# Designs tried in a protein design chat: VH-VL binders against Ubiquitin carboxyl-terminal hydrolase 19 (USP19). Part 24

Target 1, 103 residues: Ubiquitin carboxyl-terminal hydrolase 19 (USP19), of Homo sapiens (Human) (o94966r282to384)
Amino acid sequence: LAFVKNDSYEKGPDSVVVHVYVKEICRDTSRVLFREQDFTLIFQTRDGNFLRLHPGCGPHTTFRWQVKLRNLIEPEQCTFCFTASRIDICLRKRQSQRWGGLE
Short names: E, the ipSAE of ESMFold2; O, the ipSAE of OpenDDE; V2, 0.75 times the mean of E and O plus 0.25 times the DockQ between their complexes.

## First folded at step 12 (VH-VL; framework fv_reozalimab_arm2)

Design a5 (from y4 with heavy chain D103E D104G; at its last look DockQ between E and O 0.71; V2 from the best seeds 0.00; counts 0 for: pae E 3.7 > 2)
Fold by ESMFold2, look of step 12:
Formats: sequence, C-alpha cells, structure tokens
Structure a5 (fold): chain C 103 residues (1-103), chain A 122 residues (1-122), chain B 110 residues (1-110)
Amino acid sequence: as target 1 above (103 residues)
Amino acid sequence: QVQLVQSGAEVKKPGSSVKVSCKASGYYFENYAISWVRQAPGQGLEWMGGIIPIFGTANYAQKFQGRVTITADKSTSTAYMELSSLRSEDTAVYYCARTYEYEGSEYYFDYWGQGTTVTVSS
Amino acid sequence: QSVLTQPPSASGTPGQRVTISCSGSSSNIGSNYVNWYQQLPGTAPKLLIYDNNERPRGVPDRFSGSKSGTSASLAISGLQSEDEADYYCAAWDDSLSGYVFGGGIKLTVL
C-alpha cells in the first residue's frame, strides 16, 4: 500500500514509536497486528484526501499496510493508540540497540 | 510468558450445555483473536470458531452454527466457548488458541491452551 | 472427511530427510496461506510453520514448508527420534468460510 504518510523515532534503548498519519480512521474496524519483525495496520477511513489517492476505494474498503522492520520486536509488548489525526504505534525492541531507521 | 489456561475437565449428560473458559496472560489480550479447536478421541483437529476481542465479534464453523457461542471478557482477559445440545459425538478435548488473523488469508494459532476434556455420556 | 488430504502415515530413519504432503483445492491452499502443526502424544498442538514457509521463534531450521498450486509440503531434514508425532496442515477455506485441517499424518522414526 502506497501513500501512507508516517514518521518514527527511537524512544530510549527499548522502544520505537511510529506515527501513521491517516485521518478519520474507523476505530471500530481498525487495528494493528504485530509479529516478530513486522507490523500490519488494518484500517478503514472516511478521509476523502486519502481515498482520492486510491481510485476504486471508499469508506468500505479495508486497507492493509505492512512494514517489515529493521530489527526484531517483542510482539506481546507492542501497543497502539488512535488519536484525532493519526495512529501511534509503540514497538518494544527485542534487543536494546539503536536501529538507525524503522525499516 | 504467553499462557492460555483453560478450565477443568467436565462430564455432561446428552442435551445439556458446557462452557469452557480460557484465561490469557503475558500479552495484551485485545491484540489477538482466540479460536476454539476440538479433537475427538483418536481423531484429528476441528476448528469450531473464534472471536476478535477488540471488536467483540465471533465467527463460527458452519457445523456448529446455532450450537456454539464464543465470547470474550476483556476485563479478565478470558475467552469462553459454550456448546449446547450436547451429544455423545461431542466428547472431545477442547483447545483454545491465540490466533493471528486477517480475513482468512492469514490465519494460524501460535499459542495453545492445555485442553479441556469434555465427556458426554448417559 | 477432512477437507485437506494427508496420507495417514510416513516414516524415516534418523538423519534422513522426510517430506510430508498435504493436498487441497483452489478454495483453501490455492488461495490462502498454509500452516503446519506438530502434536506430540498427549500434548496440545504446536505451531511449526506459518504463512507457507515461515518458522516461529524456537522451531529449528531443519523444518521447512513449501506450497505449489493446491498442494503443500513439510520437509524435515536431519530426522530425529523426537520428531515422532502427528503433523497437520491447515488453511482457511473461502468456500466454507472457515479454517480447515488435514486429517493428520503420523510420522514414525524407525
């Protein structure tokens, strides 16, 4: 999936925080799935600007955005939270080390 | 770390119901689905259905529609499976399993409970 | 009986490579990822392979999975006595709207 605006930063030696800028996410049908070296954002959105970038899609479309990570995480200790204009994803690193990038 | 602990063995009469519990620990309960799989003596594995706790929605195998109810209690990190109108053919070990799930195309069980033996006899 | 077909048994000697087969259809293996489970006697099943060929943490690399068309295969290299178990393939079936298992295959290490 293209056009998913995001950034990330390392929060100390143990965590990476990812901000995913998707507006008007349907919280009732959206979630983040975690595995040892990836996460997948599953979402629906009513944001007209986002939908215009994906012809043939609408508010009923379920989008899947998977990121293969630079290093291993502990899936059981990862979390996510919806805010007004984005999703915040907190990845728990398996090894305390600097990644130097998300992917 | 990740652990699924099920309720104890049960002996039931035909026509009754059974409710098996599955308490999860070691992870954020809402991040994963929970499925129920049974195994009759000497037989293979049979998927019964599952629930996605964050949405509270359950789906069921066609064979069990109308007889099985799967629920989750987020406050106690516990899933439940209730099977009604029991028959002798329902004698089996019932497993709960943590499920990685995306609309069918990716669907698998990475951690399993210890199993609950349910015996249906007259 | 089982939606996915597996031979009832297979055997091998320690150190050999054994291949365990699983046959399905376009509505399951042909369209969806295949997973494999190992069940030792008297225990709960354990995830061995997911998404056709991925190994979870702690599964040795001598276990490998593959998929071709509507068939899947589990290979075990360097067979060991503790590999004696039942092995199940599994996948989602679009037509049944449900998860299906093979009938299981008993692997004997001679």
Scores: ipSAE 0.401, ipTM 0.859, lowest interface PAE 3.7, mean pLDDT 91
Fold by OpenDDE, look of step 12:
Structure a5 (fold): chain C 103 residues (1-103), chain A 122 residues (1-122), chain B 110 residues (1-110)
Amino acid sequence: as target 1 above (103 residues)
Amino acid sequence: QVQLVQSGAEVKKPGSSVKVSCKASGYYFENYAISWVRQAPGQGLEWMGGIIPIFGTANYAQKFQGRVTITADKSTSTAYMELSSLRSEDTAVYYCARTYEYEGSEYYFDYWGQGTTVTVSS
Amino acid sequence: QSVLTQPPSASGTPGQRVTISCSGSSSNIGSNYVNWYQQLPGTAPKLLIYDNNERPRGVPDRFSGSKSGTSASLAISGLQSEDEADYYCAAWDDSLSGYVFGGGIKLTVL
């Protein structure tokens, strides 16, 4: 997966929040992996609009979105949650610094 | 911090079964796979299989297929490895390890349990 | 009998550069990332290198990994007494649909 609709903002000096806009994410088969320099979103979705943009894929297709981060994070302090319309990923910065962007 | 704490040593008779537990803490248990690796005395490391708790499905090394069962309890953040029809050759230290995995392309163990010694003797 | 092949032993003197080899095939090292584990005597293994050449936090930069073709190598510069341990290379094997280790190499610091 080369691209998925997303945005991000810095929440205070120590966190970055990433919004991934995909509807109907299957919570039981989706997860986020955190490393020091990147995170990887692995998910399945029933979002018809999303799936139509990915020919040959279906609701049981596992998608992967890996983001190499501009700065280091604390993997075990990062969190994520699913909503009906998006995935919210909260990245904990290793150092309190302005990033100016996700990647 | 990430920790994996395994159950205590086991002494078993040939033909019996052993079930080793691995309690995880310090991270989102369901997100990361747990693998089991064993090491016979004076021998190398041998991968047995792994499970992704959120999926509930496990994969196994061909050598142990049909004899090993790997499970995960999300409510207690505990993974289990049950090995049946034990033989003397199964005498080893058994390790659980948190596994970074994606479709096999990336696969490695970044945190390990302390190991569980299983001795099989008549 | 290990899918990945490592020499059984190696040695070096303090301060020396030592290289540990790992030989595989197209279905493992040739197509997947190589990882390295260090096992001190009487302890559980620990991740030393992942994804061919990445170091986890806490691993000093005197440890480095490389891969070329179906072979991988772990280099230890400035060898120290505390480096005496067993070292294992590992990789996913597509043909076996499983994770495979090298036989392990015992590194002695003289």
Scores: ipSAE 0.868, ipTM 0.952, lowest interface PAE 0.6, mean pLDDT 95
ESMFold2 (binder alone), look of step 12: mean pLDDT 93; pTM 0.953

Design a6 (from y4 with light chain R57Y; at its last look DockQ between E and O 0.81; V2 from the best seeds 0.00; counts 0 for: pae E 6.0 > 2, grease 19.8 > 18.9)
Fold by ESMFold2, look of step 12:
Parts: C-alpha cells; sequence; structure tokens
Structure a6 (fold): chain C 103 residues (1-103), chain A 122 residues (1-122), chain B 110 residues (1-110)
C-alpha cells in the first residue's frame, strides 16, 4: 500500500468522486482497477518528494493504493481521469443512496 | 453490460494461419487485459497468453511462444489472436476472456467470449 | 515444477454437500491465488470463485472456496441439478511464468 493524499465527495445519490493528489504521475503506465466493493490505483511517479517517503523506490517502481468501499459500485460504469495535479475517480453507486463516507 | 463477441468459426489447412477477433463492449477496453484460452475437443482449458491494451504488451505461454501473436486495437475495442503454422492438434475452441490482473499472483478471467471453433484439416 | 491435478469426476445427490479438490505445488497454488471456473456443456467457462474464496456478483453463496498449503477445494452445499458441469481450478505458476488450469472435473448430480 502507498500513502496518497486524497479527498472525496458524493455527487448526488448515484456517484462518489475521489480526488487523489499524486504529482508527476506517469500517465502511460498508471491506471485504476474497479471491483464491486473496491478500487485500486496502480501508478508510477517521478515526484521526488513522494519517492523520498519510500526508500528503495524510483520512477519505475509500481505503487498500488487500494480502497475498500463502504457500499457496492458498478465497476463497469466507473471512470478515471488524470489531470495536471491529481487523478479524479468517479464511482458509480450500485444503489442510489447516501454513503456518509468513502470507506 | 460487459460483452466479448468473437469472430465466426474457421476451417483451415495445416501450415496456414488463423486470426480470431474479440470485440469488447460495456467497459473501458484499455484498462483490462484480454487473455486467450483454448479447449481441444473433449479436453480441458489451456491458457495461450494475453495483452494489456493500454500498455500494448503481450505475454505468451511458453508452449505457444513464436507461433502466437496477440494484439489489440484500442480504436475499435478489439483484441486479436493469430496462430501460425497450424497443425491438426490446434483444432479447438478458442476463447477470449477479460482478465483482472492486479499482478501475477492475482490473475483471473471474469468475462468470456462465446468461443470460436477452429478446425485444422487437410 | 508441477501441474494442477483434479480427479476426472465426482458425483452427489440433490441437497448434499460435495467437495471438489485441486492439487498443485509451491510455484502455483502455494504462492498464488486460486480461481475456479464452471463450464456447462456447450458453453464458455464462467468465473465461479476468485482469490481463493471470493464470489463474483450473482454466484450463489452455496459455492465456497478454500486453500491449504498447495491444495485448494471448492465446496458446493445444497447441491442442485443445475450444478452438473465441469469445474476447473486455476492459478498463476511462477516457474512457468504462465496461468495454469487443472484438468477439470465433471460433477454429476444423481
Amino acid sequence: as target 1 above (103 residues)
Amino acid sequence: QVQLVQSGAEVKKPGSSVKVSCKASGYYFENYAISWVRQAPGQGLEWMGGIIPIFGTANYAQKFQGRVTITADKSTSTAYMELSSLRSEDTAVYYCARTYEYDDSEYYFDYWGQGTTVTVSS
Amino acid sequence: QSVLTQPPSASGTPGQRVTISCSGSSSNIGSNYVNWYQQLPGTAPKLLIYDNNERPYGVPDRFSGSKSGTSASLAISGLQSEDEADYYCAAWDDSLSGYVFGGGIKLTVL
């Protein structure tokens, strides 16, 4: 598991948006995997500050961050998008209801 | 709804090649691997290899290295498996399968195509 | 090195609990997650159990998986006629650098 700065909010009854703050993410080698009650961010980064927190790691190290979710999602309707400063993950809830928290 | 739809049955002569297609829909094609698994008549399942479309890299079972080429076309959400130098023992049903791949230890096929029958006869 | 071994057949009666076995080695089952696939006659395989003991959405809870050392088991409680199928165990093999299936086991419901 990697430590990553993140926050989230519920976008109506149907979705949760997760912001993951990873600088200098390598978009060509990074992705998000979704299952019915978790997601896993798989990434590489060139951010020196991040790498100093992980001795023995470098820009070609593959990091993994998995979140066990409070409720079920529809994995095939979930998306992600890389921006300059973060990755945005949109989770589609299986049941339209408030979660009250991500995990 | 995840679907993998494969090309139709093929009859081939020994020494020729076959290329089977696998059209994916209902999910983000680039994010999941596609594997190819075959099953000879009355036999079990045999993994041939797979590809991760976003990275464009393929891996192959040692038995098929040099005879199989697995590719993906991201623009059409289609994976391909080409088997060359066909022999009668290559007669089988060929399946494509969407692969959840966390790493090598966590590797499984959650959705399967309908199968493509390839018959190699003289 | 090793190949996953399953008995060729098993049988049971409706309502019974049956256990289907799979034997491997330290390079496959001993080091990696075991998955199970069900194949009804004339159809493609279907994922039944992943990561040793997890069920995909829609798989009944009467199916359960377990793993001990280099062996794995699939248990089916409350056996039903529609459970008659071929069952395959599978895992990644570190020595072969590839995914391996068991030979399959035909389950007959009497």
Scores: ipSAE 0.149, ipTM 0.782, lowest interface PAE 6.0, mean pLDDT 89
Fold by OpenDDE, look of step 12:
Structure a6 (fold): chain C 103 residues (1-103), chain A 122 residues (1-122), chain B 110 residues (1-110)
Amino acid sequence: as target 1 above (103 residues)
Amino acid sequence: QVQLVQSGAEVKKPGSSVKVSCKASGYYFENYAISWVRQAPGQGLEWMGGIIPIFGTANYAQKFQGRVTITADKSTSTAYMELSSLRSEDTAVYYCARTYEYDDSEYYFDYWGQGTTVTVSS
Amino acid sequence: QSVLTQPPSASGTPGQRVTISCSGSSSNIGSNYVNWYQQLPGTAPKLLIYDNNERPYGVPDRFSGSKSGTSASLAISGLQSEDEADYYCAAWDDSLSGYVFGGGIKLTVL
């Protein structure tokens, strides 16, 4: 997956929140993997608009989005949750510092 | 911190079955695959198979296909490996390991259980 | 019998640079990332290198990995007595649809 609509903001000095805008994510087949320098979103979706942008893909297609982070995170303290319209990923910074961006 | 705690040592007769447990903590259990790797005395490491708890589906090494069953209980954050029709050759230390898997190109074990010794003898 | 081939043993003196080899094929090392594990005597294996040359947090930089073609190598600089262990290379194998290990190398620090 080359690109997925997203934004991010720093939540205090210790966290970065990433919003991934994909609707109808299948919670039972989607997950986020965290490492010290990146995270990987793995998901399936029934979002027709999203799928139309990805010819040959369907609701059972597994999409992967890996983001190399500019700074280190604490993988086991990171969290994520699914909403009807997006995935919220909360990254815990290893060091309290301003990032100025995700990548 | 990530921890994998396995069940205790087992002594089994040939033809019987053994079920080893692996309780995970310190991370989101359902998100990360758990693999099982065994090591016979004085021998190398051998991958048996793995499961992604959230999916509930397991994959197995061809060698163990039909004889091994890997399961995961999300409610208790515990993975299981059951090996049937035990033989003396199955005597080994069995390890569970948290598995990082990405696009079939990346596959590795970043955290390991302490191991469970299974002895098969008549 | 291992899919990946490693010499059975290696040795070095403290402070020396030691290289451990691992040879495979196009279906494993040639197409997938190589990982390395260290196993101290009587302990569970430990991830040492992942994705050919990446070190997990806490692994000293004197450990380094490389891959070229269907071969991989683990280099240990400034060898220390505590490095005496078994070292395994590993990778996913596309043809087997499974994870494969090398036979392991016993590294002795003289």
Scores: ipSAE 0.806, ipTM 0.940, lowest interface PAE 0.6, mean pLDDT 95
ESMFold2 (binder alone), look of step 12: mean pLDDT 93; pTM 0.954

Design a7 (from y4 with heavy chain Y28W; at its last look DockQ between E and O 0.82; V2 from the best seeds 0.00; counts 0 for: pae E 3.4 > 2)
Fold by ESMFold2, look of step 12:
Structure a7 (fold): chain C 103 residues (1-103), chain A 122 residues (1-122), chain B 110 residues (1-110)
Amino acid sequence: as target 1 above (103 residues)
Amino acid sequence: QVQLVQSGAEVKKPGSSVKVSCKASGYWFENYAISWVRQAPGQGLEWMGGIIPIFGTANYAQKFQGRVTITADKSTSTAYMELSSLRSEDTAVYYCARTYEYDDSEYYFDYWGQGTTVTVSS
Amino acid sequence: QSVLTQPPSASGTPGQRVTISCSGSSSNIGSNYVNWYQQLPGTAPKLLIYDNNERPRGVPDRFSGSKSGTSASLAISGLQSEDEADYYCAAWDDSLSGYVFGGGIKLTVL
């Protein structure tokens, strides 16, 4: 279980965007899994600042961050992508409604 | 919308090999694991192994180590299971299944293919 | 030969509540999530319960799962004729480093 810096916002009535701030993420070993009411970021990172916050961990440690969502999503319509400094996760809401928060 | 479609039935002789395909659609193929499970006539389910296509690494049940090869082709969204040195007890229906795996403790098959009958006869 | 033990059969009448047991060990059910699969006659299995007691989308709420120690149970309330099937428990086994199924139980609705 890892703590990661993040924020999120609702993009129109049907989507939530989550920004996860992890530098130097290893794209070849990292992914996001989606279920109907959660997602899990599975990742490795070489960022020294991040690793210093997690004693006993190194660049080959697999970190897992699971978020229990406030409402249901459509897992197969959710996406993610990596940028240089973060991971962007787009959640597709099952029902068009305002969540008022991620969790 | 998630669909797993397997190749057709096969009849094989003892000592030969069989390769079963599993074509996936309706989801990000490379992001989820695919497992292979077989069922001999009148028997229960038996896990053979699986693969995470984005990483390309496979794991195998100990019983099948050295006889089974599981691969994935991301460009065609297709997983394969090849079983070598076939024996009569390998006669079974072979299923592919999409696998949710967080770690070993949280591991299950949420979508299944229709099954492929493999008959090994002299 | 099954690592997880299930009775070979069970029966019930429409409307009855039935429970189906699954017995394992500390290396499987005792330390890992239990899942349940339903296999209707002549069809592929389907996921019925995951993570001990969670129902996937489309599974009726009359199906429920539970776990205690090294044993797990599947309960079916309001039994219906369409529930006639084989039911398998399953879990990861740490000592075998592999996924194990129970031997399956044939549920007959009389």
Scores: ipSAE 0.402, ipTM 0.853, lowest interface PAE 3.4, mean pLDDT 90
Fold by OpenDDE, look of step 12:
Structure a7 (fold): chain C 103 residues (1-103), chain A 122 residues (1-122), chain B 110 residues (1-110)
Amino acid sequence: as target 1 above (103 residues)
Amino acid sequence: QVQLVQSGAEVKKPGSSVKVSCKASGYWFENYAISWVRQAPGQGLEWMGGIIPIFGTANYAQKFQGRVTITADKSTSTAYMELSSLRSEDTAVYYCARTYEYDDSEYYFDYWGQGTTVTVSS
Amino acid sequence: QSVLTQPPSASGTPGQRVTISCSGSSSNIGSNYVNWYQQLPGTAPKLLIYDNNERPRGVPDRFSGSKSGTSASLAISGLQSEDEADYYCAAWDDSLSGYVFGGGIKLTVL
């Protein structure tokens, strides 16, 4: 997956929150992997608009989006949650510093 | 901190089955694959298979297909490996390991259990 | 019998630089990331290098990995007595649809 609509903001000095805008994500087959320098979103979705942009894909297609972070995170302290319209990923910074961006 | 704690040593007769458990803690169990790797005495490491708990799907090395079953219980954060039709050659230390996988191009074990010794003897 | 080939043994003196080789094929090292594991006597393996040359937290920078073509190499600089262990290279193999290890190399610190 080359690109997915997203934004991010710094939540205090210790966290960065990433919003990934994909609707109807299957919570039972979606996950986020965290490493020190990146995270990987793995998901399935029934979002027709999203799937139309990805020919040959369907609701059982597993999409992968990996983001290389400009700063280090604490992988085991990171979290994510699903909403009807997006995935919220909370990244715990290893160091309390301004990032100025996700990548 | 991430920890994988395995069940205790097993002594089995040929033809029987063994089921080893691996209890995980310190991370989101469902999100990360668990693999099983064994090591016969004085020998190298051998991958047996793995499972992604959230999907419930397991893959196996061809050598063990039909004889090994890998499962995961999300409610207890525990992975299991059952090996049937045991032979003397199955005598080994069996390890569970948290597995990072990304489209198979990246595949590695970043945390390991302490190992479970399984001895098969008549 | 191992899909990946490693020399059975290597040795060095404290402070030396030693290199451990790992030879594979286009279906494993040639197409996928190589990882290295260290196994101290009587212990479980430990991830030493992942993705060819990345070090997990806690692994000293005197350990380094490299990959070229269908071969990989682990370099240990400033060899220490505590480095005496077995070292395994590993990678996913596309043709086998499975994870494969090298035969392992026993490194002795003289």
Scores: ipSAE 0.828, ipTM 0.944, lowest interface PAE 0.7, mean pLDDT 95
ESMFold2 (binder alone), look of step 12: mean pLDDT 93; pTM 0.954

Design a8 (from y4 with heavy chain I52D, light chain D94S; at its last look DockQ between E and O 0.26; V2 from the best seeds 0.00; counts 0 for: pae E 3.8 > 2)
Fold by OpenDDE, look of step 12:
Structure a8 (fold): chain C 103 residues (1-103), chain A 122 residues (1-122), chain B 110 residues (1-110)
Amino acid sequence: as target 1 above (103 residues)
Amino acid sequence: QVQLVQSGAEVKKPGSSVKVSCKASGYYFENYAISWVRQAPGQGLEWMGGIDPIFGTANYAQKFQGRVTITADKSTSTAYMELSSLRSEDTAVYYCARTYEYDDSEYYFDYWGQGTTVTVSS
Amino acid sequence: QSVLTQPPSASGTPGQRVTISCSGSSSNIGSNYVNWYQQLPGTAPKLLIYDNNERPRGVPDRFSGSKSGTSASLAISGLQSEDEADYYCAAWDSSLSGYVFGGGIKLTVL
């Protein structure tokens, strides 16, 4: 997966929140992997609009989106949660610093 | 902190089965696959297989196909490895390991259990 | 018998730079990331290098990995007595659909 609609903002000095806009994410088969320099969103979705943009894919297709971060994170302190319309990923910064962007 | 704690040592007779447990903590269990690697005395590391807790799907090395069963219990954050039809050659230390897997090209073990010694003797 | 080939042993003196080799094929090292594990005597293996040349937290920068073609190499600079251990290279093998290790190399610090 080359691209998925997203935005991000810095929440205080220690966190960055990433919003990934995909509807109808299957919570039971989706997750986020965190490493020091990147995270990977792994998900399935029944979002017809999203799937239409990905020919040959279906509701049981596992999509992967990896983001190389410009700064280091604390993998085990990062979290994520699902809503009906998006995935919220909270990145814990290793160092309290301004990022100026995700990548 | 991430920890994998395995069950205690086992002594088994040839032809019997052994089931080793691996309890994970310090991270969201469903996020990562668990693999099993064994090491015979004085020998190298040998990958046996792995399981993705989210999907419940396991893959195995061809050598162990039909003889090994890897399972995961999300409710207890515990992975299991059962090896049947034990032989003396199965005497080894068995390790569980948290597995990072992006795709087939990116696959590794970042945290390991302490190991479980399984001795097979008549 | 291991899919990946490593010399059985290596040695060095404190402060020396030591290089450990790992040879594979197009279906493993040639196409997939190489990882390295350190196993101290009587302990479980530890991830030392992942994705060819990335160091996990806590691994000193005197450890470095590289890959070229179907071969990989682990370099240890400023060798210390605590580095005496077994070192294993590993990678996914696409033809076997499985993870494979090298035979392991015993590094002795003289």
Scores: ipSAE 0.654, ipTM 0.920, lowest interface PAE 1.0, mean pLDDT 95
Fold by ESMFold2, look of step 12:
Parts: structure tokens; sequence; C-alpha cells
Structure a8 (fold): chain C 103 residues (1-103), chain A 122 residues (1-122), chain B 110 residues (1-110)
């Protein structure tokens, strides 16, 4: 299980945005899997600072970060994208309501 | 529609091996693990092990460690269980099951294959 | 020699409420969620109850689960003839690092 720096915020009544701060992510082997009340980030990274926190790991190590969510989402309407310094995950809420937190 | 379809029945001699397949459909294969559970005639259910399709890593019940190999092929959405050094006591129905797992406290089988009968006789 | 202990059989009459039990330890039922599987004669098992007391879609609300300490119970209200089956409790066991089943209980509807 990888430690990843993250934050999140609610974007209106319908969405939650999660920022995962991983640099040097390998975009062609990294992805996010969505289920009805969780998501799983699967990634590889070349970031030396990240890898120093995980002894025995290297650029070809596959990491997994899984989060159980406070409320239900619509998996097929959720998205993700990679930027230079992070992964942005947009969760589509099943019910329009304020969660008050991610988990 | 989630479906797990297993390969057909096998009759084997003692000392040989058997490999059972489990083709998954109706969901994204990497979202769930696959476990193998067997049931000898007139007996209860026995967990043999399972595989995490993301990392391709398997875990095994201690009883089967060294005799069972569980693998998965993401490109065909198929899991396999191979049991070696077969004995008559291995005569059983072998099930694959889709496994929900989260944080080691939540672990259950929400969809099951139809079962594969393996008979070990001389 | 099941890690989880269930009585080997139980019986009831149509319309009755029946409760079947499952006993474990701190490393399984005491720390982890309990699940229940129903196996009708000649068929594959199916998930009946998960996470102690949750029902999958299609499972009638007359099936209910509960847990107290290291013990769990499955209750069946309004017993019907089609409820005649084997019932297994199960849980992850943290000390064994494996999934454990009860020995199963054969429920007969008289």
Amino acid sequence: as target 1 above (103 residues)
Amino acid sequence: QVQLVQSGAEVKKPGSSVKVSCKASGYYFENYAISWVRQAPGQGLEWMGGIDPIFGTANYAQKFQGRVTITADKSTSTAYMELSSLRSEDTAVYYCARTYEYDDSEYYFDYWGQGTTVTVSS
Amino acid sequence: QSVLTQPPSASGTPGQRVTISCSGSSSNIGSNYVNWYQQLPGTAPKLLIYDNNERPRGVPDRFSGSKSGTSASLAISGLQSEDEADYYCAAWDSSLSGYVFGGGIKLTVL
C-alpha cells in the first residue's frame, strides 16, 4: 500500500475532486479504477523523493492506493487525468448532497 | 451481467495435475480478485486461495501451499487454478468466485462459477 | 475441524422464525465482517448476507444477519420450503491470513 499526499474538495452538489500529488507518473501504465463506493489508483513513478519513502521500490514498481468513499458514486461518470505534478480524479456523486469529507 | 464460466469436468489419475479455468465477464476484470473454493462430496466449503489481478499476486491457504498455483490473464479476463500431485482426497467440485476485498476486514464472494468436478481415481 | 463452528443441522416449519449460529474467535468474527452463503441442493453457493447484516439485491428481507463479540447469527423469518439448504458462515481470519468457512448447517423445512 503506497502513501500518497492528497487533498479533496466538493465541486458543487454533484462532484468531488481529488488531487493526488505524485510527480513523474508514468502515464501509459497508470490508471484509476472506480467501483460504486471506492476507487483505486494504480501507478508507477520515477520521482526520487517518492521512491526514497518506499525502500526496495523503483520506477517499474506498481503502487496501489485505494480509498473507501463516504457515499456512493456513478463509476461510469467518474474521470481522471494526469498533470505534471498530480493526478486529478473527478468523482460523480450518485446523490446530490454534501459529503463533508472524502471517506 | 456478471458471469464466471468454468472449464469442464476432469478425470485424473493420482500423482497428476489439473488446471481449471474461470472466464469472467460483465465487469472490469481488474476491479475484483478471484478466489478458488472447493467442496468434496458431502462436505463443506474450503477456501484454497485467490489472486489479485492488478499485481498478479496470489495467496494460498496453508493446506495447499506448494501444490496449488493460481494465475490470471487480464487480456482474456480468465483466472486459472492448477493443483498438482493429485490424490483421491482431491476429488471435489472446484469453484471460482469473484472476491470483493477492502482493508482485509471486508472479504466476500458475490458471484460464483458453476463449479468444475475433478475426479481423482486410479 | 472448521475454524468457525456451526451446529450440523437445524429444522423449522413453514412460517416459523429460525436462527442459526456461528461461533469464531477474535482473529476472525471478532475483528472482521461475517458473511453467509446459501447452497441449495445440487447448486453452487450464493452470497446471502455480507458485512454482518447487508443483503445483496434479490435476497428477501426475511433473511437477516447479526454479530455479537465472536459469534454471529443468521435469522430466517417466515420460513419457506425453498429455504431448505446448507448455510455457511465465513470470515477473513487475520491470524491465518486466509478465508475461513463454518462447517455448514443443513436446514430442513418440515
Scores: ipSAE 0.328, ipTM 0.826, lowest interface PAE 3.8, mean pLDDT 91
ESMFold2 (binder alone), look of step 12: mean pLDDT 93; pTM 0.957

